# Miniprotein binders against q56419, part 8

Target 1, 326 residues: q56419
Amino acid sequence: MEGRTLEEVQEEVFKRHGVLVPKKELEDLAKALEEAGLLLTEKVEARLKEEEEKLKRERPMRLAGLSYPEGEREARAFLEAFRASYPGEGEEARVLLMPHLEPSRVPEVYGAALAALEKTPPPERIYLVGVAHRPLKEKAAALPVPFQTPFGPALPDLPALQALDALLPFELFNTPLAFREEHSLELPLFFLKGRFPEARVLPLLVARRSPELGEALKVVLRDFPGLLVLAVDLSHVGPRFGDTPLTRTLAEEARRRDLGFLERLAEGEPEAALAFLGANPTRIDGVEVVASLLPLLRERKGKVLAHRLDLEAPTLSAVGAGTLVL

## First folded at step 3 (miniprotein)

Design F1
Fold by ESMFold2-Fast, scan of step 3:
Structure F1 (fold): chain B 326 residues (1-326), chain A 92 residues (1-92)
Amino acid sequence: as target 1 above (326 residues)
Amino acid sequence: GKIEILVFIETPDGREFEYWFEADSPEEALRIVEEIIRRLGATEVIILIRGGDPETARRLVELLIRLVKELGYKDIRIEFRGDTIYVEGELD
């Protein structure tokens, strides 16, 4: 059933945000759907409300047994195997950029992240910033509950989350359901909790550019110091993503684009990194995260520890993943 | 692709899975959705459709309604949630 598990997770990893459809066009579609003679039920609304209520207490594991082992012993061995896949030493991170792509596809990239975490003093808290793969009511959101992991629950830093909420022009805890199924938080959190079991977490999702979030985080980090983690994937290329089939030339172009982006971030030049994406800024899901966090990334120099463009041969497609320490 | 599709399914043992993909045609999307449902033996299916051409989305929804009815799902429901079209079906 391992082949089926990989297929399921791979499909989830290649998520994209849709384009907003104007209300007039939706009204036309609604008319066509009504003509189909649909049966109506309240069951879906009741179940989503029930799930939303559960999320006020905890966020359960969704990818355990699929992307990582459910048992603690097996999870520890799995994590150590990923560390072993990277032969280099890490560097201390104050800001860590790591992927949220299916870990088995890029083990050396996650291994590089683990190597950096080994050189990093245990933080009191981790600001974990992922990418919203579902619509948020606001530009960003957080969920202030324990996130379950095989290493025990990752506890929320409630004082820091409340301090952040107080500085924002919108309600931070605005879309709990967006966190029910969110691999951009769950997959990095597995590795972070395995290395820093006592660290509290601020689980944050960015859907659209929020300069307000970056400004507020700069203030909060002063009073509540911690590790900032950007959980983002890089280039998405090929037919699975609406492109032409991947060629060696297109793959090298994607690698150059990814590395050019990361190297500019490593120079402490995040605006230059965004500009370097050029004609294809929508192909890197982390662009909205980087654009939101500019005040935290400027003038922080660092190093790219690993990069891979992971090839999906059956679809002639690829996704870039990297580890950057600042 | 022109349309982004998210398929949420619940299996007989109570596990929940989600799949995201893009499709260039309603027929391609239908094939992928049917494969997911059949392989997992889903007891509940929820399909979210985002973006794309409204005429293509309408045809896709019509094909999906037919598919879930043919597979025995009852209580089919459609909702509009912002930029997302939500389709649900349940076995039993």
Scores: ipSAE 0.000, ipTM 0.263, lowest interface PAE 15.5, mean pLDDT 78

Design F2
Fold by ESMFold2-Fast, scan of step 3:
Structure F2 (fold): chain B 326 residues (1-326), chain A 92 residues (1-92)
Amino acid sequence: as target 1 above (326 residues)
Amino acid sequence: GKIEIWVIIKTPDGREFLYEFEADSPEEALRIVEEIIRRLGATEVYIAIEGGDPETARRLVELLIRLVKELGYKDIEIEFEGDTILVIGELD
């Protein structure tokens, strides 16, 4: 049960290593691995069930004390330091594109987002669209519970979430466990909750292109107006992401790729932005989110406030980050 | 502290196996992961790593990237979430 036949194990060992393992050794190993696998499966399933039940009540902080301070006062000072890192004034946003990578790596980019939020009238709700870093049962998902932050819980906009769910051809609340650890929502939410403490949130994850999500959101935003936030990172290059080590040429290419993408979005041409990146899938997380939200991005002009390619020397890798207001 | 490793593998016949273990070093963790993958003929691998210091985690990630590339896995992605590292790989 949940094991392989001895013959299949022998064939795979030969196929991968060009050697045949003695029957007795394979029998003992296969039995031990199968028994261990069955026991661990039961233990893992029990833990996942418990975590799923917890997520019906709230989404706890995972990155407090790591990516941001846990205490409210310290968190406020931390947020103000990021704002101070951006020397410019922001512009009002109806749509905000901001990163979700570790904030300390690109403080000016998060500072630009904070500057835009300062110029934006307080919304009743924020549509926070992040990228799923775990598989979802459907193309997109949401979790309709309070998300804990150092500034207090970010409360879900239940009427707007229910309106969205009703318009989709799939169940919106389909993969609660995907939200247990999800920095693409938690890190932007820290900044958004700090700036707009009274706003309710629709926490949304996109795993694969969902044009139906964009069409449904266009309808919901008419009845439930709010700020749309695309929490996406840009180029991912280097060994950390399974690629070749970063070179000056590859870094320059990544910067041109990021800026070309953002500039086309700023002209209200999201299809042109996607085409500019070339073949899909690409090494930019934002592709699936932008492709899903096309109806909300077309003919909406704006401005790129900041862009940085963060160089991670120990891994010879880089991640692009940008702030765009539309 | 000790390194906690979770390995989920899929075999050519579509079965899934889950393993959880502790290791005292990156080299020990790599040995156990390699043994699991090689012996079961995994077509997909998902490796989650928790604990250890950042330098130990970096070394283990480097070793795992090398291993999965050596074994021919495609679509390799490495993610960091606090102390948790996720390595994903698929064969063709």
Scores: ipSAE 0.000, ipTM 0.132, lowest interface PAE 20.9, mean pLDDT 79

Design F3
Fold by ESMFold2-Fast, scan of step 3:
Parts: structure tokens; C-alpha cells; sequence
Structure F3 (fold): chain B 326 residues (1-326), chain A 92 residues (1-92)
């Protein structure tokens, strides 16, 4: 995209609004905006530093009142409604793959995850691995603070987090601000805390594939056993994601890609799952998480409990979601 | 009441700029935001709004969503931070 000149901006304003703004007035305003921008950079930096400092104490709810109810009683009823939306029984999970997409869009998929949690013995800790939607300084990160939920704070497993940090070639607690606005942790955590109120958590984000994270987690899980949760969405297709408009055929292809990926994971063949996506290209945001956790996923057989492709008709776009138990 | 609006934009050359203004109406705030976007040829825009009252905030959100769509931005994201509203859009 070519940069715009002041003359081009002036011409566009005239064409759209029928008003010609004098060049000097545009130049004077541009100068004032640049000068104001310098002052606002300091305010924004100060605000981010204050928010980073607050994140050293706790991670507050961001989606309460939006994606789930703020009050404990309403939150409990909301969670039970999702369980009721899934007609099947779950299976015991050692590893659970669940979505982080807006829950109201795929209630049966979250209901399947809840069904699996009902069949799973309460873990002492949950390794919650989400996808970074903001840049991280390293390949992965964690935030070792209580995460607020309507069911009370999800407490960090500090000994397990410290053991993990010690085994990694990078600083694990490297990007606190990336956790301020992170639905891939907050939305699954709502359901997990509702079912396992006493479990401590390791809130982990993956930005890029980190084989070192998977190897370190394999060691830590041996000493600190717990439930491994991969909070990942599947296909992202259509114009909202920089792709072509969705058709019925393309939606069916996306469903087949999602299921082919999940079914190969269910066979304990995560490398085959990744290779399948390479042969059948699509945007699945869980790829970097799966690629990082290979040592924990190999030779574990399981079952796909649910899958849905959520269609956004106004944008001709879709996001896939699934529940897999290993 | 006065509306405080903070606009973060990315230009085609990859630079990021942040601007803060006070406006007396949602319509005035919209005109300032549109002029910033058009003048700088913004490829990405993030807008923070501090209006204080629910009617003003609702009106301004509706107007900003319409503006961002009219200018061809995709992936409009609305985020609430206390009394602040964040509107994010990117150009294709």
C-alpha cells in the first residue's frame, strides 16, 4: 500500500464531503497531532507500566458480564446450561483439548469438555496451555499469579511453575502484559475452575513452537502430576481471517480438515496430525501448541467428543471448535 | 459532558502514532478520528473512548463502527476497560 500525501488526503476529503481544506490547515493539524502523539506515548507507557505492576498481584476477570456471568450463582447456572447442551457422557481425560472461542457460539463443544471433566478425577493442578494473541518476548510465557473467576481465584502452582522455569532455556515469566487480555486462558479457565475449584493452575501461553517447552513439561508432569489442557481453536476461514469468502463446499472442507487433525491426535499420532494440515492447508491456531507439546501427545489414544464449525454469515467466515480427550 | 478519545494508528510505512483529544459530542469525536485516519493513511487503528455516560458511549461506538467499516477496515474488535471502549480495525 502506498503512503498518502497531504494533497491526496485533501482531494479525498473534497470528493467525499465536497469541502476543500486548505493545505496549510492540514499541515498545522498534522504537526499538532505529531506533537500530541509524543506526549501521549508517555501516558500510554505509564499506563502499561501500572497495569504490568497490577498483574504482579493478580489477573482480573476481563470477560465477566460479556462472555460469562460475573456473579457466582449466575455463573454456576450458565456453566450447567452448557453441560446440558451436550447429550452424551464424557470420558476420563489425562489430556483435554478444548476451544477458547466465545462459548455461546459452540455450546455443545464446551458441554462435551464439561462432560469429560465430570468423568475425570479432580487433579491437584491443571496445566492450561493457550495461544498467545499478543506478542511474547520468548516462544512461551506464564503468569504466576491468582486468576480471578466468578468461582473464586484460580491459584498458581508456584512450585511446579518454578520447576518448569528452571528447565527452560528462556525466562518463563517474560511477558506479563500478554496475559492482561487473553481469552484463550480466561474462557477455558471459567469452565475448569467451575468443575475443579481446588485445583491449582499453570497458565501457559505459546506464541511459537517450543520443543523445549514440551520436553520440560514432560519432566515437570512426572514430578507434579496434573491435567493437561490444550485451549485451542481449529480452522479460521473466510474474509474475516484474510481468506476467500466461505461457501458450503469450503465449509465442508474445513470440517474435514478439523476432524482429520483431531482424529490423528486421537490415534496418538501428533506428527501425522501436523503433516495432514501441511497437505490440507488451513489456519488452525492450535498448530504451534500441538507442535510444542509433541512429547506429551505421542502414543496417547483417545476420542473426539464434539466438533462444530461456527458460521458467521454476515462475514462469510467460520471458526472450528472441538473437544478431544486423550 | 466532554468525551476523551485516544487513537492509536499504524501508517503504511510501519510507524505507530498515538493521539488524545477532548470532544464536546460523539459527532465531533468522529470527525477528528476520521481526519486522523484519512490524513495518515492508517492501515491499522485502535480507538479508546472515555465518555462516562452510557448513551454517549453507545452512540460513539455505533458511529465509529460505521466509520471503520465505511473506510474498509476488517476484524472490528470492541473491548471494554472500565468506562473505556476500545475499537480495533485493520485494512486488508
Amino acid sequence: as target 1 above (326 residues)
Amino acid sequence: GKITIIVEIRTPDGRTFTYEFEADSPEEALRIVEEIIRRLGATWVLIFIEGGDPETARRLVELLIRLVKELGYKDIYIEFEGDEIMVLGELD
Scores: ipSAE 0.000, ipTM 0.170, lowest interface PAE 18.2, mean pLDDT 78

Design F4
Fold by ESMFold2-Fast, scan of step 3:
Structure F4 (fold): chain B 326 residues (1-326), chain A 92 residues (1-92)
Amino acid sequence: as target 1 above (326 residues)
Amino acid sequence: GKIEIAVYIETPDGRRFIYLFEADSPEEALRIVEEIIRRLGATEVFIVIRGGDPETARRLVELLIRLVKELGYKDIEIWFEGDEIAVEGELD
């Protein structure tokens, strides 16, 4: 709460937003909350429609000044600092798996991704596949607009997006609002645009396993070759994501599952990687993306360049992050 | 025991809302929280729980984590007073 009482926060919200706090009395309070919720829902729906219309033109930066610098010069220095954090050499990538969690928490892992991009010839386009952190109307979605970055706008590859849309059994451009606040695309895109400023992008979100997406992408990639980027985090363990506080045993299990998953992908065996995880007890969010993209990952051998389980002591939780080139 | 719950929500339009209520059971509290989140289309959720019975509050935290995940969120922030349990994280 940042040391403030709830009453102080309510007073600030009322002053700034004009929201009336409901009464605190059992069923009468529940009724008042429902009526207030209905009124707020009507207002929120109107605002969501306005935001959706804005997203037809562009996707603005949301994390500039927070997760990365807003200015181009400062952003370039920031990006080079991440590269410097990785002591190894990169390898050329046809497929790159990289994280999307807060970069400052795993700088060596993002540095490894940057090292791989240095060894990779500039692609005409990047197929950037992230994980939906908000519900989608369909199993997957894309937003066919420029995404703003400190390095200029990442332009959509409209012909490739339309080719993909035509091959899918659902509308690809189905949930624009899911892209308004989506770090699984924005954070990797910062690094990708910094290294490949001329590349166009297909910004894709996967909410649930979509084999039809993988089959369609295999066809589109033949006609529109480019770099495939899987922007996924690995294990999510602890109270923030599960039920128990992080223990040494749980951390060791998370690392084992992360590395076993990545190493099987590196052998070109994505089905074996999924089978190794079973029910996904440590909640690797890459599972849905990998399961969707099987045709693109089979028989592609590569190397795990970096892995870290980032420990978040205040919440007794951890998130795994890795860089894999195929 | 009586449970005091505060639900702080940020919406996609950047507005912030606070709902305060008291519930006699975890099930009642969960129902009210679900209704608030569903109605507002929340982008971020922060929940503070205060209870006279720590076991009941822990149970509510577990149920709320499951609810938020079922609604498509990966990260949540839940504070619990009456026990030193805190679960923190921004909604993605």
Scores: ipSAE 0.000, ipTM 0.156, lowest interface PAE 17.5, mean pLDDT 79

Design F5
Fold by ESMFold2-Fast, scan of step 3:
Structure F5 (fold): chain B 326 residues (1-326), chain A 92 residues (1-92)
Amino acid sequence: as target 1 above (326 residues)
Amino acid sequence: GKILIFVTIETPDGREFTYIFDADSPEEALRIVEEIIRRLGATEVWIEIEGGDPETARRLVELLIRLVKELGYKDILIEFDGDEIIVYGELD
């Protein structure tokens, strides 16, 4: 922190990542760093700039060999195993809600998504909307580069992305670094690319409710029709998420909350789905995505294909996951 | 050589913060990462490690994995650019 004030650090973080860090948090951290004798260096800032430049060309795989196989042959076998984990048939999707949770934790939920994709005609493009797990300079962002997968690169739909950018009151391509480590896009994209290898992609991240994004997307989808995918997880409960230890009763409440939310979306009532969550909307990962895309979800009826609440016994915590077709 | 650490955390109220610092040893880096997690009450943690000696960086990764398991986290992503090591827990 030598030569840097808390105000300068706060301003730098805001400029780089679009997040205003509270002064108290920075002060507490600065004291810890000062006690440890650590300094923030120019090398860090140069590295961030280098990573941004790399992302202008392509987005590399980060979870290959971890969440999914890196080889194409093994990746195809992996998809078939996940499809086989779901005993039902899918339904055609115009809108697909699927998880971005580690696939091995909820294989039948991803299998349901694969079943729906089997019944869906191959789209020319996929609007893949995930949740930002890193700060964005605006409410939403996109990265207009090829995303690498074991099935080859998922190519960006540049004309559709440019049409979207033109309709938004902010620069769409505003935070490249947010895409470097983003499982809410990478994990669904693995499955989508495996099923629709020729489809172009619009990789979109939502950090906070953006009604302007939903309105713009409604216009763009008319001229550039495609499959809309909401990559969202459901309830987050237990100590790992700052909550009380999970009990059977709380797990049942979480399942009820997830299913009530999904069922209202399936009735074409997304406002009712959000209202059903009541005072605790942030307990569902995808709230900001659904709230942003209201114009695309209203009066669109469908079906919940699968739901699971995955238990983390060691932490007494759980995460909900579901597959919904509209 | 200096180790560069990027720590991105999410707090219980849903806010996200990215902290950047350098460290001279794995023990120093571990101390600071633990302090960030504990003081801010992080619910999710993503750590990127760059630069430094490969042996020192691998030692730090081992220590961080141990720390996050002791703290009960499963959604930790650890990336090491120097030799392309990527380690992570279960994602939500």
Scores: ipSAE 0.000, ipTM 0.201, lowest interface PAE 18.1, mean pLDDT 79

Design F6
Fold by ESMFold2-Fast, scan of step 3:
Structure F6 (fold): chain B 326 residues (1-326), chain A 92 residues (1-92)
Amino acid sequence: as target 1 above (326 residues)
Amino acid sequence: GKIEIRVTIKTPDGREFTYTFEADSPEEALEIVLEIIEWLGATEVEIEIRGGDPETAELLVFLLIELVKELGYKDIRIEFRGDTIIVRGELD
């Protein structure tokens, strides 16, 4: 087959460039290219192995100095400013849905989350479920290491993570590199660690619907009670996300879809929330998380505290963000 | 002139991703393509190459064929479409 591939390449090269490369020269070139390809593959593999090895010890801050202050004092003031941006009072949360969008874009929404956390007794652990922005080897993953924050390291709840791993039909700790740069965990964790400095965390990523994750979490939460946090953004619309430029009508549609989704979750009807979205034409990234966690969301009534559709005028794109307490 | 590369891949779960980038050398382009394919676990790959000089484009095409072959892809096809070269491959 190699011979056929080289003959085909020779024919196309001749057709396009008017050069007929003799078969022997193509064979010699193929050997040289094979050696070059192996060297490139080895370099990439070595680099990935080094990064993966580093992640066995800790998960360093990536967004410090960019999305939030690096220093503890400045980080505290930053967090207080977000709380001040929300004029309402919160409600006690057993389940909290909050965004992972850049905080400075939706300060009232993060402020609403902080208001809810003020009313919530300090949990021993936080089940922090984010959305994988990089592929996972399995439907979901976790990283059982300390996550650095300006408030000190958020320590993993190793017994709870191990209990969860034992109940799943796949290896939970399957894709460490997916956690190297993951804002859906890092940004909510900044706020959660600032509010609950003593809480341990289960940092979880969902890439695809995993009903087995929800069933396993229901069991683990009974034995290891804690706060469940769904760190999800809502509608993604506009050219930045592969759509046409955002219009007023499309923005209004996105707001209605976000609110209709959240309000059905607040009624304790997560299946109805998913059905309401249909084909999910506005690409709510919380869909896969909600679909995975159905057993934990059914018949839990709550309240939508805040919602915003953040417009990026230069790209005519928008991302929805909301805070929901269950 | 810089080489413009567009990589479209399909993952085992049926998701499709498209990445566009510019590279200053064939080696740089291959490194980026390899990272994309390996990281995503692509079951199907389509690489579209535009620009650069003909000699550099030809070398890059040959390097991509060997790379895709070494990664186990089969049914490798090459299409020349005006100023664009497309390399496709599928895992069995």
Scores: ipSAE 0.000, ipTM 0.210, lowest interface PAE 15.2, mean pLDDT 80

Design F7
Fold by ESMFold2-Fast, scan of step 3:
Parts: sequence; C-alpha cells; structure tokens
Structure F7 (fold): chain B 326 residues (1-326), chain A 92 residues (1-92)
Amino acid sequence: as target 1 above (326 residues)
Amino acid sequence: GKIEIRVTIKTPDGREFTYTFEADSPELALWIVEEIILELGATEVEIEIRGGDPLTAEELVYLLIEIVEELGYKDIRIEFRGDTIIVRGELD
C-alpha cells in the first residue's frame, strides 16, 4: 500500500474486508511501510557497496555445494561422472559452444563438452564468453580477478584483458556486480578449470550484441592465442519464460530451432544461423553472443556433439542445451 | 522512463505487505525485492512491474524470475495484464 494515499488505503480495506480501520492505525501502518521501504533501500545500497568491494579482490564460488561439490576430490569424481554420461568421442575444439544450464539437468551435454576438452591441447588461456543475467553499464563486461573453483582459483589473463580493453570503445571492467551471481561463467568454468588447471581466463559477459567486441577479440586472439568458449543456452519455452505451457508441438519447434541454429554454426555460417532464428521466438540466449563474435565464427566448420531439450515438469517449461565444436 | 514496482509478500503468519517504489535501474529494483523477501520470510511473493521502456521491463522480468527461483520459490508463474507484468512464486 506504500505509494498510495491514506484515503485510498482506507477505501480498499473497507471494500475487501468490510471493516473500517481507525484512521490513526492506518496512518501508523502507512508510516511503518514508508519507513521500512527507506530502511530497505539504505540496506540494499550498503549491501551492493559491500559486494562490489569484495569483487575487487576475487569472485567467490556461489554454486559450490549446490550445482557442484565443494571439495576437490568430490569435484573431480563429479567431473568424471559427467564425462562418462556421454558415450561418444570428442573432437578437438578451437571454439567450443557449451551450456550454462544446471549441469545435473543435461549431464550428457556437459559430457560431450568434456569429451571435446580431452581432445583439445591445453590452452594458455580461455576466452570464456557468457550471457549477462544482470544489467551491464555497457554491451559487454569483464571482471579481472581470480574466480574461485573447487580446483583452485582460475586466474585472470591480465595482459590479454588489458589488450582487449584498449581496443574497445567502452571500459571493459564496467559492472563488477554483474559477476556476483553469474552461472553462465561459474558453471562452465568449473568444467574448464577441472580439465585445464593451468589455463588463465578472460571472463566475459555479453548483455547485447557488440560487434566491436568480436572485432577486438579477433585482434587480441592473434597476439594471445587461446580457446574460445561460448557458454550459452538454447531455446527457453513455456510459462516460466512468458510462453504457453509446453506441448509436444512447442517442444518439437524448440528442438528444430536449436538444431538448425547449431548446424548452421557448424557449417561456418553464423549469419545464416542468426537469420534462421528470425525473431528468435523460442528465446535462444546465445544469439547476442554469436552476433557479437561473428568475425571469430565465420568459415569455421565443426560438429554438433550433443543436444537436449530439458523438461521442467513443475513449470511445464523447457530449456535447450547443446555442445558444438568448431 | 522510470519503472514502477509493486511487491506484495505473504508472511508465514498470513499477513500481507505491499511495497511500491520507483527504480532507475533494474539491478537496484531486484536487490530491493530480494531484501524485502529475505527480511520478512515471505511464503508467497507477487511482483508487479509497470512502465519503463519495453526492453528494460522484459529484462527485469527474467532477472526477477531468476532471483525468486534462487531464493527457493516454486510454482513460478508470470501474468501479463496490459502494460503490467506480474511474477508470482510460492515457498514450499
């Protein structure tokens, strides 16, 4: 009822409950709600400043004990179980597309990514490009601090990050708070650090298409070669995502769009992949990343190793996940 | 333009509280919502968003769903009423 007049509050209470609440009690309630709102705002501002300060030194694990084990030994067993869930052999990757969806929902898709990493020579650095789930001040951002994992900290490649920053028309290190709770980086990083413990990382988030990021990365990759990882999920369908409840037809459409997108990327045709999706009606979150990285994806042929549409029965919704090597 | 956010929460004792505020940034709005839920131990949450530009409103909806889900709420539902978006969840 905060933000409403006292008379409107009185009228609503009477209409809903048939009770006339004394004016002083409603005034006291309105004042308490207003004061609570002010205190919550001050508390939120203080908390954001505190979290931002912590992120200047390191990015702590947020999903340890939830999405993956906290202990190194259990984490390695977990990693090997995911690899075992994929019966195929991997392919060497210069570019890897993998999901950032909860791993336990799509173990065979993460297993396919692990298979590809087994065939890939250890890189000196990993360009890890995820999707921002919180607003960024610019189209893209990075956080130049160690990211904690059960396998030890993934150290930032500071020279490569600084080279990238110098080529961009905006400040790369623009939104530290966006990295506080960011599973599109944390979940893939768990698997990447487990397989390439000595690789440094460039943790990058894309909020909206940034062609300047792709052009800058093309230059940086020449001087600082490494593995490019696109950590993206595919279709998002059902009521959880503002859609109709999942039907067989909607699930088939989501699978068709996911696979059509991935197969066109595998042919080295990223513009065709984007055009195939049109208005992106099943909400593939990788479109902004792919659109940003066009110069790095053109004419690179590869193979789709795995795809799954994961069903969330309680919400009648689904999320697509896939593994692609280029 | 500015986004108007109305958060209605139900506490374990059955009381309902409504907070209305304007936010210039989606991130600040999300943090305020999270703090309201955490401080009051809400068993049900309903978040109503009105105004702003369409891109910001859409982005905010998906971020709110993630926050409500991360806080342990289930049976997440989205309702569209004209220019107003409502996100509802229940804590089991």
Scores: ipSAE 0.000, ipTM 0.282, lowest interface PAE 15.1, mean pLDDT 80

Design F8
Fold by ESMFold2-Fast, scan of step 3:
Structure F8 (fold): chain B 326 residues (1-326), chain A 92 residues (1-92)
Amino acid sequence: as target 1 above (326 residues)
Amino acid sequence: GKIEIRVTIKTPDGREFTYTFEADSPEEALLIVFEIIRELGATEVEIEIRGGDPETAWELVILLILLVEELGYKDIRIEFRGDTIIVRGELD
């Protein structure tokens, strides 16, 4: 608020929090903050510019040692353990839908994705489409740099990325900082790079429905064929997501919703899949990705290989995850 | 002494992110917190502070309260839990 005084801040802090700080100390802090106010903004801008400059060269691992092993040998064993968690055989994928949820929570779902990748001829490039968990300046973005993995760097397909950028009504490389901490790309990329070490990547984030992205990708895929990967999670239910505590009935509804969505995609009916979700209200972070990629999903039939609703008992909440090949 | 900070934010789409870092000064910690909040457009923030000397910790707490107030967060609360100080705010 304009015109708020240090005395008002002190009184409010004391009244709301029961904390009393001597007025002289608050005055000294306020003076230091006032003197540093312009410099604070300048320092923040300088640091953001520095982080952006780092991202012009490479995207480092952020989840190594947390969600997957740092070392190549250990990472290989980890990947094979996930494959072993799925007892079925995969099917060839031209389009793969897989989760970006913490892998240890749904190992059989990631195992199904790995099984599909085993049956898929090595692609020259992978179009990896994730969900933006940070604001983007535009509806979608890409970062045209090597992404580090325990299996070596996943190199960008620069000609394909530039062809895509040229077809879009906005700058594709518009928000580098959004990629600094982005698990919807990093987690699927770990598995994809482990199975296709020579494939180049187009790392794409969708924040909001972009039909122009789907239309442009349809053109680019004709000239630069590759594997399309949609890295999306499914139902989000329970108190952690603003809903009532999870019951058996709500869990069954979430499972039916997830499977109904995936089955309609498997029939080559992505508009019907979106309509099905609209009639059954839940938050699915992948809806904006599917809505953006409609031209690439129509009339393409496939199979649901795995689905799980992962239960988070402490919060009485759940997140759905699935593997779909088209 | 080094101050350990944990920042948990909630974005408008309901996603939660947690960042942990160490800072050698209140000024350094303040800049990092401001960067996180500003870039992510957080609707809810929770900042946990552990370690450091008492005077430095207090200075940082007051600066963080002023920062989240300036950024428009309401229902700002401070809690003391053992050796941890927690500052929370919500943007409506």
Scores: ipSAE 0.000, ipTM 0.232, lowest interface PAE 10.1, mean pLDDT 79

Design G1
Fold by ESMFold2-Fast, scan of step 3:
Structure G1 (fold): chain B 326 residues (1-326), chain A 103 residues (1-103)
Amino acid sequence: as target 1 above (326 residues)
Amino acid sequence: TEEERRFEELFLRAMELLFEGLESGNPEILKEAIRLFEEALKIARELGDHEREALVLYYLAWAYERLGDKEKAKEYAEKALEIAKEKGIEEVILKAEELLERL
C-alpha cells in the first residue's frame, strides 16, 4: 500500500465529505490502529505457535466427515465400496503410484489401488510421498508423529525417518505447519491404513526436485524395506488451474499426456516419462515427486491399472488420476 | 548453460555412486564418487554457485568419513560450513555441524 501523510488524509476527507478532521484526531486514530495491529499480530503468532506445538504430538484428521467417514465401521464400508468400484484384479506392488484427488471423483482409480494392495504382502512400513500444497522451508519435509485415521493412528517409523534425516543435507523435520492441512498425505493414508493397519509410515512431502531425497531413500529402503507410495495427481487443465477452458481436443491431449507418462514409468523409464511431458511438465503436479525419486523408479517394469480424466463441467476444467504398480 | 548441464550430470552420477558405495561397502565405488564430486566442485566454483559448492563439499566430507579419512572429512565439512554460514545456506549449516560433531 501507498503511504500517506496525516495532512494528506485530512485534506482528502475534507475534499470528499466536507468534514475537517483535526490532525490530533487522525494521530489518535493512527495510534489506535497501530496498537490494534500489534495485538492482531501477537494473536496470530500465538495461534501459530500453539498449532505448531500440537503438531509435535500428533496430526489430527482434517477431512473426516468430508472426504471419508469419521466412524471406523462406516470407514470400512466406504473403503470396501471403493474396492468394489474397480472390476479388475490388482498386481503386487513394490512401488505404487496413486492419486490424492478427492476420492469420490475417481472411485475406480482408488479401487485399482486397493486391488493392488490386496495382492501386496503387508509391508512393515510405507514410504508415503505426497506433494506440498504449502511452502516448505526446504525441498522436502517429513512430520514424525502419529497421523490420526478412522482406523486408528498411523504410527511413524522413527528409526527409518531418523536414518533418512541423517543422509540429507537439510533438516528433514522442517515446516510442521505444512502438514496441518495436507490432502496429498491424508487421503492416500486413509486407504493405506485401512488395508495395512500394522504398517508404520514415513509421511514425506516434496515441494521441489530433490535428487538427494531419492538417493537417500534408496539407501534407507535397503535397511528398512517397505512399500513406496507416490501420491500424485496427473494433468491439471482448465480455468480453475489458470488455463484455457477445456475442449474435447484439450481433454484428449491431457489423456494422451497422462497415459504416455504412466506407460513410460511402467517400462522403467522415468527420464523418458519426464521428457514425454515436453515444454509444460508443471501441468502434472506429481512431476517434482517423480523427478526426485528417479533412482527408485529406474528399470522397474509394471502396469497401469487405471486412469481417469475427471471432468468438472461447471468450471470447464479437469484433473487426471491414475494407478500404476511397479 | 552448458556448464550447468555438465554440473548436473556429474553431480547426479556422483550421488548415485556415493549411495551405491554406501550400500555395497565398496571403497572403490566411494573413491569414484569422490572423483566425480571433485569435478563437479570445479564447475560450481567456475559458475560462482555457492549453494552447489556447499552441497558438493558436504557430500565430499561424508564420502571421506565413510572411507575412514576423518582428516579430509573434517576439512571438507569445515569448508562446507564456512560457505553455508557466509551465504546463508541454512540447509547445509546444521548437517555440516552434525557431521563435524561425530568426526
Scores: ipSAE 0.000, ipTM 0.361, lowest interface PAE 13.3, mean pLDDT 86

